VHH binders against C-glycoside deglycosidase alpha subunit (carB). Designs and how they scored, part 9

Target 1, 368 residues: C-glycoside deglycosidase alpha subunit (carB), of Microbacterium trichothecenolyticum (Aureobacterium trichothecenolyticum) (a0a0m2h8p8)
Amino acid sequence: MTALGTPIQGVTLYSFTRAFHGREYDLEGLIRKTAADGFGPGLEIIGFSSFRGFPAIDDAYAGWFRDLIDEVGLVTTSLAVNADIGIHRDRLLNQDELIEYMTLQIKAAAKLGFPIARVQISIEPDSMEALAPIAEAHGVTLALEVHADQYASHPRILALRDRYEKVGSPFLGFTMDWGATVSGFAPSLIEAYRRRGASEELLGQVVDLWNTYYEQGPPADQADHGQRFGSFIGLAARHGRPDLGIDFGINGTGLFGPARVDDWRTIAPWIKHVHGKFFGIDENGEEPSVPVRDLVKLLVENGYNGAISSEYEGWHWNYWQSPFDIISDEQAVQRSAAEAAGSRMITDLAEARTQLGAWLPNTEGAHA

## First folded at step 21 (VHH)

Design cc5 (from bb1 with V50I K106R)
Fold by ESMFold2, fold request of step 22:
Structure cc5 (fold): chain B 368 residues (1-368), chain A 118 residues (1-118)
Amino acid sequence: as target 1 above (368 residues)
Amino acid sequence: ELQLVESGGGLVQAGGSLTVSCAASGRTFSDYYMGWSRQAPGKERELVAIIFRGGSTYYADTVKGRFTISRDNAKNTLYLQMNSLKPEDTAMYYCAAYEYTFGETRYWGQGTQVTVSG
């Protein structure tokens, strides 16, 4: 019998990338706004794009950051780290150099107070295995992101799950990204294409094509995936808009993953963190393309006590709505969904800190 | 910033074979959809092939069965093996990386010239 989970409300600052890169906000400003607008208590940050000098974090900077987090009343949940072997212009990192680079980032996560490092799906399984004892030594859980166009039961993900089981470390797991289990083409993206002059006939057919693939579920194999991409390319070309074809294909076969909510059960015991990926909120206050209520219900029913970082992806195309309002509205859906499932989202700082500490593997000094 | 550098172009007789490559630096390109496009003088740039993060592939009808796209994540390198080349394949071949986004963060290389005689 599994007790109901009480997921922790939170946000990833990825949601505000345009405001950050546009210099409307700096890191401190976004952290303060996150607390002030009630998006916490959980906070996820992208390390390499956010922290000055990352992964080289001096003690004074780390002290400033921890003091800021304590002042505004947040709890650090996940730090997105970089597995990029191509970071130098004139050479690639070999495996030993990658392990050293990742070790620096694990240490930075610990120094900044993040108990989870979100790892990109690009990292090789041998590298994850090599990092497990390092993760344990520093009290940082490595959570590899399951991201569209992959999904929980994808053969590559199941193979990694089997590797985790062989390794046997509780410091290895997954970040669940809701983009793998989308149930509708995002209406705000359709509006963006409309603003670029796409006809209503073309847009209707794009939605219909995506819906037919949704009914089929994930591609049967790599050839099917490529053929779906080609179908979006061909559709755009037949309407005299070949300039939209790649965009339709990438979004329709890559961003909007058509796996079913229940697919997540295949890796549920290894889920350590959640990206609550979503694309917008409609006039009724609901997310029309991501089944937020079903996903929260699944997490509650499976006893999930980690954080859900709301992750707004629509900022790439939506220039007419505030991402801060959109996050606020989506989190209201999550809270309502948890209540409907007989539970609640944790929004209290002290409860969040206690629960997160109990949820993650124990190690010396992990809570200090 | 992702940087892409193509190489391996040259002159080849009709019916021959050639492999072009694209070295990536600055970021791990395995997080991108990678592809090849080509442009002949006076023509629009056209998509040739894409390889997805998970290994799926797409080929334009004009090259299907003759061209093979592949990647080596350990070397951060993309390849296009071109067999049974035709004069119509003469073009500047460009490497590209695509993100999930609405067209905005697409990266291009400088191109490598492929010329098919006959």
Scores: ipSAE 0.442, ipTM 0.776, lowest interface PAE 2.6, mean pLDDT 89
Fold by ESMFold2, fold request of step 22:
Formats: C-alpha cells, structure tokens, sequence
Structure cc5 (fold): chain B 368 residues (1-368), chain A 118 residues (1-118)
C-alpha cells in the first residue's frame, strides 16, 4: 500500500555516550532525562554498554528496568546487539557458538522488553537465516543495520534482502541508518578540525573533495574507495597536517556515505527500524549534512510506521554544545518534515505502543 | 575490550621479505578499519597501510608496490607482507583498529620490531 506512514519519535542512548561514560549520568538517569526532555516515546539502548552483565540479565534487574520504563512513559523499540566472534581473548567463536551467543542476546532483548534487536552488518546471511526461528520463538525481530560505508543497493545488502525473501520470515529485516545517505560534510566536524588548528584553506579543500565524491556517488569498486581514502590522506599531508589525514579519510569515505536518499527504496519493505543518524544542527535549526526532510518524506510516503531513533554521532568531536539540546532540535526537524509530507511523527505514548505492536510480528502467527 | 598483539618482526637482509601479523581479540575486527603504522628511531609515527572492511586498501607512497596489507576475518588477524625491504623500513610496526570516526586511532598494539640490515 501507499498509505502514509506515521513514524514514531525516539532516541538511541548512543547519542549520549560521552555523558554516560563520563559518569555524568548512569543508565537510570539517562532514561529519566530522555523522558523529561521529551525525546521519547521510543527508546533504543545498546546492550553491552548499558546493561550490567549483558547478555546475562537476571529477572530482578529486568523487572526494575521494565518498571522504570513504565514509570517514565517510554516504549522500548530496539536493542543494539553484538555479533562479535572475538569476544574471548584467546580464541574466536565458531558458527555454532556465534548462534548460541546471538540467542542469548535475543533472549535478553525479549526479557528487557525490546521487540527489535539491531544486528551488526558483520553477520553472514547463513547466520541470519539460522537465527530466524530463534527470533520467532522469542518474538524479537532481527534488523541488520545498513550504514556507511555500505548502502541499500550494495551487493552484500541485496544478497541479504534476497535471502530474507527466500526465508520468508517476518522476523528478519534491516535497520536503516541515515549515515549511508549523507549530502554534506558535517560543519560541526569542520569546526572541530578548526579548533585543532586546521587552516580555512585546508577545511575548504576537504569539503570540496568530499563534494566531488558525493557527485560521483558511492565508490565504483574497492580501488576507487582506496583512492578516495588516499586523496584525503594526501590532502592533509600537503597542508602539513598528516595528523588529520586518517580522520579526513575515515570520515570522508566511511562515515559520510554519499548514496542518494532514493537508494533506500530498494530495501524499503524490509526496513523495521531507523537510526536517524545526524551530526549537528545549524543556526537555522536544520541538519546541514543529512537530508532529514527528504528521508522522513521517503519513510512517510512508503508507509513506514516504525520508530526513528535519533542518533547523534557528533558527540565524538563536539565538546562545545549539549547533546540534549542537539537531539531536541533534530527531532523538531523530523516532526516538521513529517507534517510537510502530509503526516505526523507519533509522540504519544499510548499511540506509539499500539502502533509499534501492530508494525512488528508477534509470536502467535503472522503480523496483521 | 579490543586487544591487538603484533608478531613476526625480526632481522632481515636488505632486499628480503618479511610478514608481520596482528592478532585481534576481545571483539570481531571485521567491522573496523584496520591498519599498520611504523615508527623509526627519532622519527614520527607514520601510516603505512589501511584495509577497509570491504577489502579496499591504501598504502603510503614509501611502501606502495612493495607492501601488501590483508586480513583474515575468520582468524581475526591482520597481515603486512613486506617485500624488497630497505634499511629505511627499519622501525617498530604497530597495528591499529579504528572503532570511532574522529580523532586518534582507536586501538593500538604494542608493536613488533623490524630491522633491515645492509
């Protein structure tokens, strides 16, 4: 159908990583802050960084967490889980051990009340297929994250889409990460480089170089990708700033994905969750790097009723602005964009809870 | 967290070959950008090579055509094959993994010494 979607407003606590790791807030404090500041109703949390003992979650702790969520008026949307085969110091997990490890995390998501587990891109299609009946048994949708330096039409992502279609499970899908479809080098990052002493000439050339690659779209092949990285390295070196080269290269070819917004249509039916990744808000209250308005319009026009977790990535470099203000401003852009597209963002708790339940499959048969 | 251990360094004659390796543990490094840097006595640490998750590579001009970076995701191991070695390649070689996209290299190993004689 072409019915307009009404995405659910939300946030991932990833946005506040510095406040959490800097001990300004503990988990409970961040959850209460999220509710108080109006960033909900949707809440995404990263399992390993947030929950003591994850994926081993005892019943009392899970009860405390669910009670807190109910008290403050949020709805759990997605739990970011870990597909690392290198979790032991002295050996790697084999395939069966990986499936067992992922099973523990799916169970933890269910116990904590998360209907979606966001899976890292590193997991192989055979593993996702093997996990489908496990996901179904526990009522948790597995949503593999598509982010830069990948994109929706990337051959690996299309192979996963085709595998999902063959398997036919409604418990398999994607998390759409807006970092794959960036339209400008982040001005907040340019400001961070300026504060590290980069000259205005260098900064202008970094932006110009990125814009050149943006016009070309994603790299044509591995050689092109490596050449782009080398161009950023070389640019920094030519200005006597080899210390910035890796930063330019990683961000310019890895963080700021130059795929076009329309690219998402190729996997739209399988999008279960959205990371609303962004890098800052300018003086006009807009996100100058991520085409938020076009992305929200695309989701609305394609009937997306899941959550958009605002995901502030600029905390890595922005030490001069509050991430809480930045999230508030970005969510205002999302709400305005949905209205402009003839719809709305869901900000009401009861509506969000009902809609999320209808959007995702359940353990008693197919979703309606 | 992520731990990186280099090995395979040693003494090699000029014109010879050597492979150094970096074993990663604590996390799957297939999602990281991985690389090698080196530091010769009295000089700044310099980037040697980077390999991306998709297999794309970058090489510093000083090693291009002589060195090959590769990784085996099943073994969580990064390699640097060094051919046609020169005395100027003498350095401590460090592997690195980049988990975040700003600032310093995210994780460093302790290094492995490569010494090229004559």
Amino acid sequence: as target 1 above (368 residues)
Amino acid sequence: ELQLVESGGGLVQAGGSLTVSCAASGRTFSDYYMGWSRQAPGKERELVAIIFRGGSTYYADTVKGRFTISRDNAKNTLYLQMNSLKPEDTAMYYCAAYEYTFGETRYWGQGTQVTVSG
Scores: ipSAE 0.386, ipTM 0.763, lowest interface PAE 3.0, mean pLDDT 89
Fold by OpenDDE, fold request of step 22:
Structure cc5 (fold): chain B 368 residues (1-368), chain A 118 residues (1-118)
Amino acid sequence: as target 1 above (368 residues)
Amino acid sequence: ELQLVESGGGLVQAGGSLTVSCAASGRTFSDYYMGWSRQAPGKERELVAIIFRGGSTYYADTVKGRFTISRDNAKNTLYLQMNSLKPEDTAMYYCAAYEYTFGETRYWGQGTQVTVSG
């Protein structure tokens, strides 16, 4: 029997995108606030949006950053990196150029002290295989994000899993995103549509339609997926609001994934990082659209000792609540869930550092 | 930032075929849901087709069976093959990229004119 895992409490600064773009905080300010408000000790940062000149990181800057992290009492967990091959206007990057581009980002992660690089879902198995020795050389685990509308048992994800198994590198894995296994539409999203003038009748039918598909599970194939999307388009049109159709479709068949929590068992041994995606906390202190308790239980039961980075995604439409308050409440749910599962969330910095260092693969001296 | 530029529009006779293209630049379009919309004179803009990141497709009922949306990731280009064209298909055709999050986040091209003569 696998020992129960003790996940590390954490947050991704992506959750605070609105505050960052609004210039309420700079990067240092967000880091300090994160620590002060107790959202750590785990910290994920998006590379391109947060570090100027990324992936070129100055040595002095890296030193400053590491000192800051130590000063405030956090532990870097994951750096979100990009696999964008369209960075040039005249042509796309070829495979070699992509590998080089990814290598620069891996080096940046290592330099900044991140043991994990979150890789975008668009990366192919061949590229992941090619990047494995580079990741190992720098002691950085590549964790490809499983993000809706895909899910753990999706054919593409299974293909990646199979490639991981074949390659046999401990530096390849997944970032689990909870958006793939939600249990309902977020009330705050429904409220956002309401504020856009959607009738209660329309909203009720949108929710019912989503629930119908949820009961059926993920789409059987691409045609089914398209048909489901079309159903939302048609529903909006029938109610005289075709302008909402695409939004309903994207959220209903994309962002809010209908896979069940148990689906994650398919790739559980390869989960290296977790995006604890959520959309809101209700008046009872629960997340009504994400089965947080079941997800944490699954991680604990599978011996997960990595970080759960709370990812508040509701900020896209919710302008009326503070992301800081909501994250605090969501992390309380995680702690409660871990305890109920016979374990706990790690909130102590020293323990988090020790556990993460022991749980993730590393290469001594790889930090160039 | 993603830039979209449509091309391939023109005049075609009823029953004819035409392919319009959308060239993406600035970043890869592979991370987006990509779609075609059209706007006829005096009418509202309407969705024609969408292709999802995973390859799934949606078509409006008015074009189903006649139009085909496709993407070439290697060329960072979106296509719309239009067969059995009708005068009612006359419109400005726009390329769009949709975020996988909240649907209000999207990019638009400037459009390419398609005219079908009766």
Scores: ipSAE 0.607, ipTM 0.876, lowest interface PAE 0.8, mean pLDDT 93

Design cc5 (from bb1 with V50I K106R)
Fold by ESMFold2, fold request of step 22:
Structure cc5 (fold): chain B 368 residues (1-368), chain A 118 residues (1-118)
Amino acid sequence: as target 1 above (368 residues)
Amino acid sequence: ELQLVESGGGLVQAGGSLTVSCAASGRTFSDYYMGWSRQAPGKERELVAIIFRGGSTYYADTVKGRFTISRDNAKNTLYLQMNSLKPEDTAMYYCAAYEYTFGETRYWGQGTQVTVSG
């Protein structure tokens, strides 16, 4: 680490899922709003939920998309792709079919102008290795997402890191998801439970229980994980609210990962993209659940020049705030954090395009 | 959209064993926390067991030590092995899926009846 990183500001349209699937916006509308509201220049999109016929992308559709991106002044960063073996209603994919399906998605990413494909954690290391030459041929980096209930130093993630090192391809890496390093139970989720009738006593104890586990760090093993889940179930039941127990357990042990910020150093050389997951902004203009400032500082100090896609997760429960305002506020925290670390976030389109191209391995120059 | 179909229910004598299964289609289990719930006549539906993607499990106190939840990701199928069955285990058993990143979204199968006779 000899130079400070200048991460690229961006957003994933996942942040606006309720607006998109609730038909408040179509894809074009969200892209235009992203540019107009200043959430770019970086743009991440979920392939299977956004593009009709994905991964089969017509040239005319790709042309429309690329023309739109050029018109509004964004740079495509990451395309979320699907590693589901159960995608068909009547059967599972075998290994060869999975490789074919992933190949189609890699080609779609290239055609649409995305230099990174974010891969779900369910894909096996042998499959990632098999995909490496395909990724290289199309100039698309495969970045497996590390998020809760996993974390950077998790044995499964370290095994994959070691496989990447053995394969030696610069087209394999990770997407760093900030949900693995949460430092507080989300206050907006607590408010959502309050609106569902949870007592203040119960809510206080949910937070206290989560804080107890945060102090312990990630579960020691599968039995510890299950026991933590059961503790949330039991807490809800003891307050006469067994109906909330699964929600507490899933969020408390699955959504809010208690690993420490410095844990990310373990895989830092392989981080190609960042999901800036967050759950809300408090009255002081800070994210109270995710240590955004520490995470940005770590990325800057480690020379990270890729994109940070702000990823708002609170849309699942927060119906009283605009996700567009929340994204704007969270990106302000990121910019302030980068400045405090002696650097800056890249918000200029031309700088973002040049830097992203230099940051990622040599593409075949398909951006036309 | 995710579809869940349970099977394997039936009549069994107290002390016996039974395995119920749940086949999923439309999406893989990897996007969901999977589990079993049950509803006895005149009672509320109660959680029986959850299995996480990585193999971690949770069991309700009423079945702990007697029931085993497992999953076969290659077959997209969830199982509940029920041993030492009691008449109190008589219920409609439902397969459930909960979203991996947020548990508010839930999917249910149609259920399979398990009846334990004394």
Scores: ipSAE 0.447, ipTM 0.779, lowest interface PAE 2.6, mean pLDDT 88
Fold by OpenDDE, fold request of step 22:
Structure cc5 (fold): chain B 368 residues (1-368), chain A 118 residues (1-118)
Amino acid sequence: as target 1 above (368 residues)
Amino acid sequence: ELQLVESGGGLVQAGGSLTVSCAASGRTFSDYYMGWSRQAPGKERELVAIIFRGGSTYYADTVKGRFTISRDNAKNTLYLQMNSLKPEDTAMYYCAAYEYTFGETRYWGQGTQVTVSG
């Protein structure tokens, strides 16, 4: 019997994008607030948006950053890296250049103290294979994000899994994104549409349409996915609101994924990081659109000892609630769920560091 | 910042073919839903086609069977192959990138003019 996992509580600073862009906090300020508010100990940061000059990180800055992390009592978990082949204005990166660029980001992750690099879903199996020895050399685990409209049992994800198995490197895995397995639209999103003047009739039909697809499961193929998208477009148009059509379609087929929670079992052994994506907490203290409790239970049962980075995504439309309060409430749900599953969320810094170091693959000397 | 630049527009006779392209720079469009919209004079902008991150496609009913949207990740370029063009297809064609539709996560190109002569 696989030992029950003890996931590490954490947060991705992406959750606070609005505050960051609004210059309410700089990076240091946000890190300090994150620690002070108790969202740690796990910390995920978006590399490109958060570190000036990324992926070029000077030694002094890296030292400062590491000292800051130690000072505030957090543990770095994942650095979100990008496969941006369009970095140059004049030309695109070729495959070799992409590998080089990824290598620089991996090095940056290592230098900053991140044991995981979250890789974008766009990366191909060949590239992941090529990056495996580089990842290993630097002691950084590459975790490709499984994000809606894809899901664990999606053919592309399975192809990656198969490649991982073939390569046999413990430094290749996935970032689980909870958006792929939601149970409904977020009430706050519906409210946002309401505030944009959508009729109750239209909203009801949008919800019903999504629920219909949810009952059917993920799209059978790409054509089916496109057809589902189109159904939202048509629905909006029929109600005299074509301006909402694309919104309904993208959110209904791209942000709120219809896969079931159990789908994650398909790739569970390769899950190295988790984006605990959620959209809101209701008056009962529950997330009404994301089955957080079931997801945490699944992770616990599969022996997951990595971090769950709370990713509040509702900030895109919810301007009336504080992301800080909502994350606090969501993490309470995670803790409760872990306990109900016969385990617990790790909230102790020392324990988190020890567990993460033991659970993730390490290369001796990689930090030398 | 993601930048989109359309090209390939022009004058074409009815029944003809044309391919427009959208070059992305600054960021990879791999994380976005990429789409083509068009706007004819005096009409509202309408969605023509979308290609999703996973490769799924959507086409408006008016262009189904005639238009093909595709992407080249290696070239960071979006394409719209237009066959059997009709005068009704005359419009400014815009490239767009979508992430999540609430907020300012939408990127637009400047457009390329397609004119179909009858």
Scores: ipSAE 0.564, ipTM 0.857, lowest interface PAE 0.9, mean pLDDT 93
Fold by OpenDDE, look of step 21:
Structure cc5 (fold): chain B 368 residues (1-368), chain A 118 residues (1-118)
Amino acid sequence: as target 1 above (368 residues)
Amino acid sequence: ELQLVESGGGLVQAGGSLTVSCAASGRTFSDYYMGWSRQAPGKERELVAIIFRGGSTYYADTVKGRFTISRDNAKNTLYLQMNSLKPEDTAMYYCAAYEYTFGETRYWGQGTQVTVSG
């Protein structure tokens, strides 16, 4: 039996996007608040949206950033990077240019002190294979995000897994996103639709429809997925709200994934980072739409010693609750869940740094 | 952040075929759900087809079996192949990009005109 894992508590600054866009905090402010409020010690940041000039990071800035991280008592975990081939308006990047662009981002991650680069779902196995030696050279683990509308046992994900196995690089893995394995719509999303005038009857049927698909499991193929999407479109139209149809469909089939928690076992050995995606905490202190307890249990039982970055995604529609309070409550659930599983969440900075350094592969001179 | 430009529209006879394209620039094309909508004279804009990031597709009942939506992420291009065209398919066809978050972020092209003669 694999030793029980001790996941590291963490947060992605993406959770605080609204505060950032509202100019309530700048990057430094958010980092300081994150530390002060105890959301760490793990810290994930989105590169393009958070760092000016990304992926070009000057040495002085990198130094400042690292000093800040050390000062406030956090440990950088993952940098979200992008496979954007549309950098130029007049032409697209070719494969070589894409690799080069990704290389720049990997270098940026290393320079800023991130041991993981979260890669987008759009990256193909060939590209990941090509990037493996680059990742290794810089001591940065590439963790492709498994996100709804896909899931761990999705053919595309399995293809990547198989490629990882073939390549044999410890610097290739996955970012587990909890959105792929939810247990229902977030009540706050339903409330948001209610506030947009959706009738109780419509909302009830939307929920029932999703639950039906949940019982059936993930879509068998692309056609099935499309059909499920269409069913939401049709449902909205039948109730005189075609304007909500696309939203129902996208959220119901693209954000709230119907895979079961156990599906993650398919790729568990390759999970290098976790997006603890969630949408709200109810009056009982539980996440009603994400099986957080089961997910944490699964990670613990599979010996996961990486970070769980709390990713509050409800901020897109929930303007009436504080993301800070909600994240605090969600992390409490994680801690409780880990304990129930016979383990614990790491909340100590020194321990987190030590464990992360041991957990992830590294290269001499990397992250210098 | 994302610019969409449609092309390929034109006049075609009933029963004919036509392919329209949408070139995307800016943010990564692969991050979005992509779709085609159309607006006929005097009618509201209607969804024709959507293709998910993972490649799954949806078609309106009116075009199912005749139209095919596809995407080339390497070329940042969305396609709509239209077969067995009918006069009822006459419309301005628009390319759209959708995020998975409550539909708040959408990008639209300027449209390409498709005219099917009876």
Scores: ipSAE 0.416, ipTM 0.792, lowest interface PAE 1.3, mean pLDDT 92

